# Designs tried in a protein design chat: VHH binders against q9p7j3. Part 122

Target 1, 174 residues: q9p7j3
Amino acid sequence: MILPLFPETQVHVFVYENVSNCAAIHEQLISQNPIYDYAFLDAATILYKKQVYSAIIRALEDRRDEQMKTKTIHSEVILSLSPKTEISSAFRQFSMTKKSKNIVVVKIDSKLTEEEEFERLDKLVEGNRVEFSDEELQKLIDFKVLKKNYKLDPSTLENPLASILSSIALRGYS
Short names: E, the ipSAE of ESMFold2; O, the ipSAE of OpenDDE; V2, 0.75 times the mean of E and O plus 0.25 times the DockQ between their complexes.

## First folded at step 9 (VHH)

Design x5 (framework vhh_5j56_2; at its last look DockQ between E and O 0.23; V2 from the best seeds 0.00; counts 0 for: pae E 10.2 > 2, unsure alone 63.8 < 65, placed apart)
Fold by OpenDDE, look of step 9:
Structure x5 (fold): chain B 174 residues (1-174), chain A 125 residues (1-125)
Amino acid sequence: as target 1 above (174 residues)
Amino acid sequence: QVQLVESGGGLVQPGGSLRLSCVASGFTEFTFSDYAIGWFRQAPGKEREGLSSITSSRGDSTSYSDSVKGRFTISRDNAKNTVYLQMNSLKPEDTAVYYCAAGWEMTFPRDFDYWGQGTQVTVSS
């Protein structure tokens, strides 16, 4: 996928359910294994495609403006999902954990087609790929976690997308 | 919330050595070994400067500023939730308050999430 605002940057997003090896993947991420150069998100924290794209765009903008807070663009995507400025907080909120079962995987600056990237990633993730859609994400979301992460209340829960996108866009500008 | 406590500072003569310790606590979900730790210092009237950093022990990488390279050594003991800064061949210009900081996916000298209160190091004859 090519984003209109960043035509030179190819992005791929994949969703996996019933992943059995999240603990192993987590260890590789902590070890900074370059083979695992992705953003691994807990699907329980993701409700919309636009949420993910908004975070990707924010991260790419930060990189463009040389304002990245994290070591890698993929870490920046995770940070960008959070309304908080602390990196560790963002990871606690949105990053895949050892106990995760469903994940969203983001690849920035891919040199491969979506199918080629999937084949590569499928060697790392032991789970079932599902469609990257709001419908599929809605099946995996934990609303308790979502409410906590974005401080949603009954008034914003009717249409949480606006609140989520605002939180992402305005992080650090309170 | 994660807390950092520095210790080991004090008065030392030029050419002497000190070993600073940074003890971390208050971790939730992530453990000490998941965090990168950095040492900083700030002298009176000067800006805070980064000195050294060490990443997770599962992918250990260390870095040093030019001002301390060859004299200071950073290390960590995950069993004790502690990072050390061995300072050798100390100079009067090393006099400052020394701080440790902790963060995730940090690139030294990036912003860290958590900071200690600092420990005074004075190098004087």
Scores: ipSAE 0.096, ipTM 0.536, lowest interface PAE 2.5, mean pLDDT 91
Fold by ESMFold2, look of step 9:
Structure x5 (fold): chain B 174 residues (1-174), chain A 125 residues (1-125)
Amino acid sequence: as target 1 above (174 residues)
Amino acid sequence: QVQLVESGGGLVQPGGSLRLSCVASGFTEFTFSDYAIGWFRQAPGKEREGLSSITSSRGDSTSYSDSVKGRFTISRDNAKNTVYLQMNSLKPEDTAVYYCAAGWEMTFPRDFDYWGQGTQVTVSS
């Protein structure tokens, strides 16, 4: 997929449900294995496609403007989902853990077609692939987690998208 | 928010030893054992250098830079929320401010976003 502001940047997003090997993936991530250079997100924290795209755009803008806080674009996506600026907090809130059951996986600066990246990722993830769509994401979200992560109250829970996107866009300006 | 306090720095002769301590506090939602802890140093006019790190999720997995491997030993006491750096065979080029740092163990690549104030180590005759 092509983002209007970043036409040369290939981005792929995959969603997996019923992942049986998150503990094994977790071990590879803490071992710093470069084959696993993706953003692995817990799907329980993602309600909308626009949530993911807005975090990707924010990360790419920060890279362009030499304002990245993290070491890679994938870690910057994870930070960009958070309304807070602390890297460890963002990872704790949004990243896959060994207890996760469903995940969203982001690859930025891919040299591969979606099909080729898909084949590579399938060797790493043991789960059922589903469409990256608001319909599928809404089946996997945990609204209690969403409320906590974005500090949503009853008025924002009725229409949470705008509050979530504002938090992503305005991080660091409070 | 996690807070880190280093201690144990000072003046030491070449060939001597020093033990640094890093005590962590300020946990609200999780424990010290969920953090990767690293030691870093910075001499005047130089970039901050990573020296050693330790995680608990893999049974105290440790890593060392080539400049300190064999001379420095990192260790961790989760019951006391403390990480130590034992520094042996100290050289004048080890003179620097030493920092401990903490980050969520699952950051990829490994990144540290909580830092102590630093403790001065001076190695001179």
Scores: ipSAE 0.000, ipTM 0.382, lowest interface PAE 10.2, mean pLDDT 84
ESMFold2 (binder alone), look of step 9: mean pLDDT 79; pTM 0.807

Design x6 (framework vhh_7yz9_2; at its last look DockQ between E and O 0.03; V2 from the best seeds 0.00; counts 0 for: pae E 15.3 > 2, placed apart)
Fold by ESMFold2, look of step 9:
Structure x6 (fold): chain B 174 residues (1-174), chain A 119 residues (1-119)
Amino acid sequence: as target 1 above (174 residues)
Amino acid sequence: QWQLVESGGGLVQAGGSLRLSCTASGFTFSDYAMGWYRQTAGNEREWVAYITRGGDTTYADSVKGRFTISRDNAKNTVYLQMNSLKPEDTAVYYCAKDYPFLTGESDYWGQGTPVTVSS
């Protein structure tokens, strides 16, 4: 896809359920293997497509403005999901771990079609691709994790999207 | 500006072994991941193996346990040790600087080194 604010930046987002090799992927990420240059997110932390889009846009704005805090655009997406500025906290809360079961995978600056990028990613991830949609994301979310990550109370759980998006947009003003 | 030269290919019987070499010039070799691709006529090049600048390796499923990628930064050389070769491994093998297919730098591939595995 093309984001209207960044028309020359091709972005793809994939969702996988029942991933059996998160430990192997995690080892490759720690080893800084460049073929794994994606943002691997734990799907238990993602409820909405807009949550992911907002983090991507925030990361791209920070890159444009030379205000990135992490080494890659993909690590910056992970940081941008967090309401806090602490890099290690953001990775602990949102990044895929060895124990993750379902993942959301983001590729920024792709020079490939969605189908071509999927073909390459599918060689790395042992799981079942599902649609990137609010319907599928809702099946994979852990609401206890979501509530903890964004400090949602019962009054905000009725319409958590607005609270989540404002947390992403206002990061750094805590 | 930079160059990759592959060598070591040839004709081998199924079950045999070959060692491919790729010598690099014109860039700081130790700063980049290196990889191997292979191609048969009429098909796209397919990924075979990569080695990061820190020496960690990853392989396509079709070659895991049979092929080993390694590098010698002092000689600006990446190697592919191919054991237990099968007829389906027959291809022209190309080494790659970084991830050229994903970066769009495909015109900078060398001529490759052909490998034929007979049954």
Scores: ipSAE 0.006, ipTM 0.138, lowest interface PAE 15.3, mean pLDDT 82
Fold by OpenDDE, look of step 9:
Structure x6 (fold): chain B 174 residues (1-174), chain A 119 residues (1-119)
Amino acid sequence: as target 1 above (174 residues)
Amino acid sequence: QWQLVESGGGLVQAGGSLRLSCTASGFTFSDYAMGWYRQTAGNEREWVAYITRGGDTTYADSVKGRFTISRDNAKNTVYLQMNSLKPEDTAVYYCAKDYPFLTGESDYWGQGTPVTVSS
């Protein structure tokens, strides 16, 4: 996938359910294994495709402007999902944990086709790939976690997407 | 400016045990996962163990069953109990705050504590 504002950057997003080896993946991330150069998100925290895209765009903008707050573009995606500026908070809010069962995986700067990247990633993730769509994401979301992460209330829940995107866009501007 | 200070290293015979300590300051210790890394001369620093805020532990395969990571939030200290030490465990051991691969700042490490395991 190519984003219009970043035509030179190829992005792939995958969704896995019933992942059995999140603990092992987490270990590899901690070890900074370059083979695991992805953003691994807990699917329980993701409701919309646009939420993920917004975070990706924010991260890419940060990189473009040399304003990244994290070490890698993928960690910047994780940060960009959060309305908070604290990296550790963003990680706790959105990153895959050892206990995660469903995950969203983002690859930025891919040199491979979507299918090729999938084949590569499929060797790392022991789970079932599902479509990256709002329909599939809504089956995996934990609304309690979502509401907590974005401090959604009855007024903002009327248009949760707008609220989420605003939170992402306006992070650090309060 | 947070700080990590490692201690407890030394010389030990193969099969022996050591207990490393890392005392943290300058941040709310209980809000962060903590970990241990080790490094030998000429090699990359490798991950050894991590403990989450909630106390969940993870270990590198090379140390599973032999090393135990723990934390005392009241003392702002993370520990590494190393049993059944092997010569291959010889390295300088470093304490880590949170997840280094996520940080935007340069890696902040203590001076480390050296561990030497003799045959």
Scores: ipSAE 0.026, ipTM 0.412, lowest interface PAE 5.1, mean pLDDT 90
ESMFold2 (binder alone), look of step 9: mean pLDDT 80; pTM 0.801

Design x7 (framework vhh_7yz9_2; at its last look DockQ between E and O 0.73; V2 from the best seeds 0.00; counts 0 for: pae E 11.6 > 2)
Fold by ESMFold2, look of step 9:
Structure x7 (fold): chain B 174 residues (1-174), chain A 119 residues (1-119)
Amino acid sequence: as target 1 above (174 residues)
Amino acid sequence: QWQLVESGGGLVQAGGSLRLSCTASGFTFSDYAMGWYRQTAGNEREWVAYITEGGDTTYADSVKGRFTISRDNAKNTVYLQMNSLKPEDTAVYYCAKDYPFLTGESDYWGQGTPVTVSS
């Protein structure tokens, strides 16, 4: 897909459930293998499509404004999910780990169609692709993790989307 | 605010062993994954080994079966036991907090400890 504000930037988002090789993928990310240049997110931390798109937009805005804090646009997406500015905390909270079971995978600056990118990604990920939708994400979320990551108390839980999106948009202003 | 200090490097004969240590301060050590990297002159740092907060380990292919990463949270220390050393293991070894390769900033690295493996 193409985001209206970034017309030359093609983005694809994939969701996998029951992934059996997160440890192998994690090793490749640590090794900085360029074939694995995606943002690999733990699906337990993602409740909404808008959560992911807001982080992508924030990362692209920071790239446009020469304000990126990380080496790649994909690592910047992971940072952008966090309400805090510390890179290590953002990765600890949102990135796929060796123990993750379900993942959300983001590709920015793709030169491929969605199905072509899927064919490449499917060679890397051993799991079941599901639709990138709020319905599927709700099946994979861990609400205890979500509440902790975004400090959702009882009043915030009444409208968690707005609180989450505000945290992403306002990172660094509080 | 935080610091990583590597030690235990030195000169060793091929086939020998060394144990590297990295002592951390200024952060809650048990909350972070830790890694070892190495660098030869004129090359990028390469990943060697990684240990999660929970103690799970992963190794680069070039060191599997020879190197062991471990951690002692009571001492805020991560270790790299290096056995069956080869001349190709000669490098400066760096301890790292979490995912330093993602930022390009040196604030996630220790100062390094040199290891030389002689033929």
Scores: ipSAE 0.006, ipTM 0.271, lowest interface PAE 11.6, mean pLDDT 84
Fold by OpenDDE, look of step 9:
Structure x7 (fold): chain B 174 residues (1-174), chain A 119 residues (1-119)
Amino acid sequence: as target 1 above (174 residues)
Amino acid sequence: QWQLVESGGGLVQAGGSLRLSCTASGFTFSDYAMGWYRQTAGNEREWVAYITEGGDTTYADSVKGRFTISRDNAKNTVYLQMNSLKPEDTAVYYCAKDYPFLTGESDYWGQGTPVTVSS
């Protein structure tokens, strides 16, 4: 996928359910294995495609403006998902954990086609790929976690997407 | 404001044991995963072991079965028990808070504690 505002940056997003090796993946991330150069998100925290895209765009904008707070574009995506400015908080809120079952995987600056990237990633993730869609994400979301992460209340739950996008966009602004 | 202070390094013979300590301050220790890294001159810092907030442990293949990471939340301390030490374990050992691979401008490491294993 090519984002209109970033035509030279190819982005791929994949969703996996019933992943059995999240612990192993987590270990590789801790080890900074370059083969695992992705943003691994807990699908329980993701409700909309636009949520992910918004975070990606925010991260890319930060990179463009030389305002990244994290070391990598992928970690910046994780940070960008959060309404909080603390990296550790963002990671706890949105990153895949050893106990995760379903994940969303983001690749930025891919040099491969979507299919080629999938083939590469499929060697790393032991789970079932599902469509990256709101419908599929809705099946995987933990609304309790979502509400907590974005401090959603009855008034904002009428349009959670707007609230989420606002949180992402306005992080650090008060 | 948070700080990590490593200690316990020293000289030990091959096959010997050593216990490293890392005392944390400036943050709620129990809320964070902790880890150990090691580095030799001219090389990249490599991951050794991690312990989650809940106490789950993970080890690098090179140290599995020999090293044990543990934590004492009451003392804000994470430990690395190193048994059956080998010369290739010689390095400066660093304590890590949370997940350093995600850190940015505020990346911080302790001063490290040197471990030398003689053959």
Scores: ipSAE 0.080, ipTM 0.521, lowest interface PAE 2.8, mean pLDDT 91
ESMFold2 (binder alone), look of step 9: mean pLDDT 80; pTM 0.800

Design x8 (framework vhh_7yz9_2; at its last look DockQ between E and O 0.64; V2 from the best seeds 0.00; counts 0 for: pae E 11.7 > 2)
Fold by OpenDDE, look of step 9:
Structure x8 (fold): chain B 174 residues (1-174), chain A 119 residues (1-119)
Amino acid sequence: as target 1 above (174 residues)
Amino acid sequence: QWQLVESGGGLVQAGGSLRLSCTASGFTFSEYAMGWYRQTAGNEREWVAYITSGGDTTYADSVKGRFTISRDNAKNTVYLQMNSLKPEDTAVYYCAKDYPFLTGESDYWGQGTPVTVSS
């Protein structure tokens, strides 16, 4: 897909459930295997498509403005999901772990079609692909984790999307 | 400024054991995952083992069952116990803070500690 604000940047997002090899994927990431050049997110922390898109946009803006805080655009996406400025905290909050079961995978600067990218990624992830939609994400979310990550309270839970997007957008502006 | 200082390397015979240490400073050690890498001349630095802040460990297949990573938060130190050493384990070993590839925070490495396993 193409984002309106970044027409030269192709982005793909995939959702997998019941992933059996998160530990193996994690090892490949630690090993700096370039084949695994994606942002691997724990689906338990993602509630909305717009949450992911907002993070992607924030990361792309940071890159555009030469203000990236992390090493790669994909790690910047992970950071951008967090209301916190600490990179390690953001990764602990949102990144896939060895214990993850469901994941959201983001690819920035893809040179492939969505289908081609899927075929490539499908060789890496042992799980079931589901639609990238609010409906599917809602099935995978851990609300306790979500509330913790964004410090949601009864007042903000009436419109969690707005709160989440505000947290992403205003990170570092407190 | 955070820094990592590796120690414990040396010469050991095949089948022998060695224990590496990495002392950290300049950050809250207990909040970060720590890891070990190794590198031989002319080759890329390869991952060996990691331990999360919570104590979960992960190993490269080449060292699984032989190496053990551990940490002492009171001493800001991460260890690598290397048993049943092989000549192919010969390398300079480096300590890492967090996940360098993922976070980019570990752009700085320690001086490393050399390990030589003789046949």
Scores: ipSAE 0.026, ipTM 0.481, lowest interface PAE 4.2, mean pLDDT 91
Fold by ESMFold2, look of step 9:
Structure x8 (fold): chain B 174 residues (1-174), chain A 119 residues (1-119)
Amino acid sequence: as target 1 above (174 residues)
Amino acid sequence: QWQLVESGGGLVQAGGSLRLSCTASGFTFSEYAMGWYRQTAGNEREWVAYITSGGDTTYADSVKGRFTISRDNAKNTVYLQMNSLKPEDTAVYYCAKDYPFLTGESDYWGQGTPVTVSS
């Protein structure tokens, strides 16, 4: 719905809390198991739905323009959350780790309905699904991490959305 | 800007041992996860072992119990101790910074060190 430039690209986003098997998921990701071809984000770094959609849009724009830095669209979403172009920093800051407890999961180019994709994902993630909403994300965010990742100052702290979205949109332009 | 240099490969008889080393420069080594991968001609690279910045280790099933990954942050070096080697372990072994298959950037790889295990 927020992707008018990419009308044939189906995207699903899921949020899980109290995930007990992040270490197992992480092992599958580094071994390139294709069943795990999603972007797994640490929910402690995500405050807004628009933060995620802006990163998806930036990743899709970079794919369209042949400017992707990473091998998959899902890894490109993780990079796109970062205000910097350094891939290692983006993954360290935003990606799910073995010690994560709450996650946001993104599927791009899905050929499945949301319900069908959820049924597949739910077999992989041992946790409690919650709504992808600003209300639920607000419960899972770590504001100290958010401030650090986007270098927010006191003047932007009460309404950080514009600063975060501009960081995502302008990455690499200056 | 940054560099990974693998060493320690060579020819070894089945059942033997080798220790691979990977020396890093140009980044703050202690802050990054490090991994070992391997590749045979005509095949995709496969993951072998992984060590986080905090020292947690994970291994592919094919090498569990035979290979040990470790790191020395003072020397900017990650090691792969390879014991009980089999002909199936013959490959070029690559050191990797962070998670190269998740990131896709070719600069995350070293140049590789060949290992040949003879029967």
Scores: ipSAE 0.005, ipTM 0.291, lowest interface PAE 11.7, mean pLDDT 84
ESMFold2 (binder alone), look of step 9: mean pLDDT 80; pTM 0.799

Design x9 (framework vhh_7yz9_2; at its last look DockQ between E and O 0.54; V2 from the best seeds 0.00; counts 0 for: pae E 10.0 > 2)
Fold by ESMFold2, look of step 9:
Structure x9 (fold): chain B 174 residues (1-174), chain A 119 residues (1-119)
Amino acid sequence: as target 1 above (174 residues)
Amino acid sequence: QWQLVESGGGLVQAGGSLRLSCTASGFTFSDYAMGWYRQTAGNEREWVAYITSGGDTYYADSVKGRFTISRDNAKNTVYLQMNSLKPEDTAVYYCAKDYPFLTGESDYWGQGTPVTVSS
């Protein structure tokens, strides 16, 4: 897909459930293997499509403005999900780990169609692709994790979208 | 603010062993993954090993089977046991807090401890 503010940047987002090889993927990410150049997120931390798109937009804005804090646009997406400025906290909270069961995978600057990118990614991930939708994300979320990551109180936890999006947009002021 | 202090480096013959230590202060050590990198003159630092907060370990291919990373959360210390050392292991070894390979910045690093492997 194409985001209106970044018309020359193609982005794809995939969701996998029941992933059996997160440990192997994690090792490849630590090794900086270039075929794994995606943002791999723990789906337990993602409730909304807009949460992911807002982090992508924030990362692309920071790249445009030469304000990126991490080495790649994909690592910048992971940072951008966090309400906190500390890079290690963002990765600990949102990145896929070897113990993750379900993942959200983001590709920015893709030169491929969605299905071509999927074919490449599907060689790397041993799991079941599901639709990138709020309905599917809702099945995979851990609400205790979501509350902790975004410091939601009871009133915002029932409808947390605005609080989450504000946290992404206002990072550095909390 | 926080500090990482590496020690245990030195001169060793090929085939020998060294144990590196890295003591951390100024953060909750048990919450963070810890890693080792190494750097030869004129090159970028390369990752060597990581240990997660939960104790899972990862190694670069060049050191698998020879090096062992471990941690002692009570002492805020991460270790690198290096066995069967080769001249190619000669480098300055750096302790790393969390995931500096994603930042490309040196603010996650300790002071370094030099290791020289002679043959």
Scores: ipSAE 0.006, ipTM 0.337, lowest interface PAE 10.0, mean pLDDT 84
Fold by OpenDDE, look of step 9:
Structure x9 (fold): chain B 174 residues (1-174), chain A 119 residues (1-119)
Amino acid sequence: as target 1 above (174 residues)
Amino acid sequence: QWQLVESGGGLVQAGGSLRLSCTASGFTFSDYAMGWYRQTAGNEREWVAYITSGGDTYYADSVKGRFTISRDNAKNTVYLQMNSLKPEDTAVYYCAKDYPFLTGESDYWGQGTPVTVSS
């Protein structure tokens, strides 16, 4: 996938359900294994495709402007999902944990086709791939977690997407 | 600014035990995951163990069953209990704050504490 504003950057997003080896994946991330150069998100925290895209765009903009707050573009995606500026908070809010069962995996700067990247990633993730769509994401979301992460209330729940995107876009501007 | 100070290293015979400590300052310790890394001369630094802010623990395969990571938030300290030590465990051990791949700054490490396991 190519984003219009970043035509030179190829992005792939995958969704896995019933993942059995999240703990092992997390371990590899801690060890900074380059094979695991992805953003691994807990699907329970993701409701919209546009939420993920918005975070990706924010991260890419930060990189473009040399304003990244994290070491890697993928960690910047995680940070960009959060309305908070604290990296550890963003990680706790959105990153895959050993307790995660469903995950969203983002690859930025891919040199492979979507299918090729999938084949590569499929060797790392022990789960079932599902479509990256709002329909599939809404089956995996934990609304309690979502509401907590973005401090959604009855007024903002009328248009949760707008609220989420605003939170992402305006992070650090309060 | 935050800092980490490692201690507890030394010389020990194979099969012996050591307990490393890392005292943190300059940040809310309880909010962050902590970890241990080790490095030998001429080699890359490798992670050994991690403990999340929530208390979840992770270990490198090479130390599973032998090493135990723990934390005392009241003392701002993370520990590494090393049992059944092997010569291959000989290295300088470093304490890490949070997840290295997430940090926006250059890697901050203490001076480390040396561990030597003799045959």
Scores: ipSAE 0.026, ipTM 0.401, lowest interface PAE 4.4, mean pLDDT 90
ESMFold2 (binder alone), look of step 9: mean pLDDT 79; pTM 0.796

## First folded at step 11 (VHH)

Design aa1 (framework vhh_6qgx_2)
Fold by ESMFold2-Fast, scan of step 11:
Structure aa1 (fold): chain B 174 residues (1-174), chain A 124 residues (1-124)
Amino acid sequence: as target 1 above (174 residues)
Amino acid sequence: QVQLVESGGGLVQAGGSLRLSCAASGFTFKGYAMAWFRRAPGKEREFVATISWRGGSTFYTDSVKGRFTISRDHAKNTVSLQMNSLRPEDTAVYYCAAEPGYALFDTASEYDYWGQGTRVTVSA
């Protein structure tokens, strides 16, 4: 996908359900294996396509402005999903864990085509790929996790889109 | 009550310039993208330009790129559109709009808040 605000940046987003090897993937991420240079997100934390794209754009703005808080663009995407600037907290809230069942995977600046990234990820992820769509994401979300991560009250939980998206863009400024 | 109020429209000759402004009241658009759209007689609303909340990331439709400049003033809660080298084809009602987060696509349906518009007429 091409984002109008960053047309030179290649972005791929993949969604996997019923992943059986999250513990193995998590081990590779801890060891910083460069083969796993992706943002691996717990799908329980993602409700909308716009949520993921907003975090990507925020991370790209931080990279452009030389204001990244983390070492890679992929870790910056994970940080950018959080309404707060605490790196460790953001990773605990949004990153895939050993117990994750469904994941969202983001790749930025790939030299591979989407088809080649799919073939590569299929060898790393033991799960079923589904469409990156609001419909599919809403089957995988955990509303209790979403509520805690974005501090949603009952009134905003019924329609949280504006609150989530504005908090991503505001992170660190309010 | 939330309002977006456009100003600065008018009649100008081809090759001229106009500066449109959009003032927000009743709501601060912190964390919102701001955009300009236009509607020519007999046509649908088309995207013109957008600017992000943080960093001022911008995107323009091809027909105005290099001629129009969008800018934002957080302290005044305003967004502006500087229109240079105007053409008769730029004749339209110009609308200010806002959406939460970032502008991901150039579609009118993505925007939650709209102004009433300001008319721009460019004579040959």
Scores: ipSAE 0.665, ipTM 0.831, lowest interface PAE 1.2, mean pLDDT 89

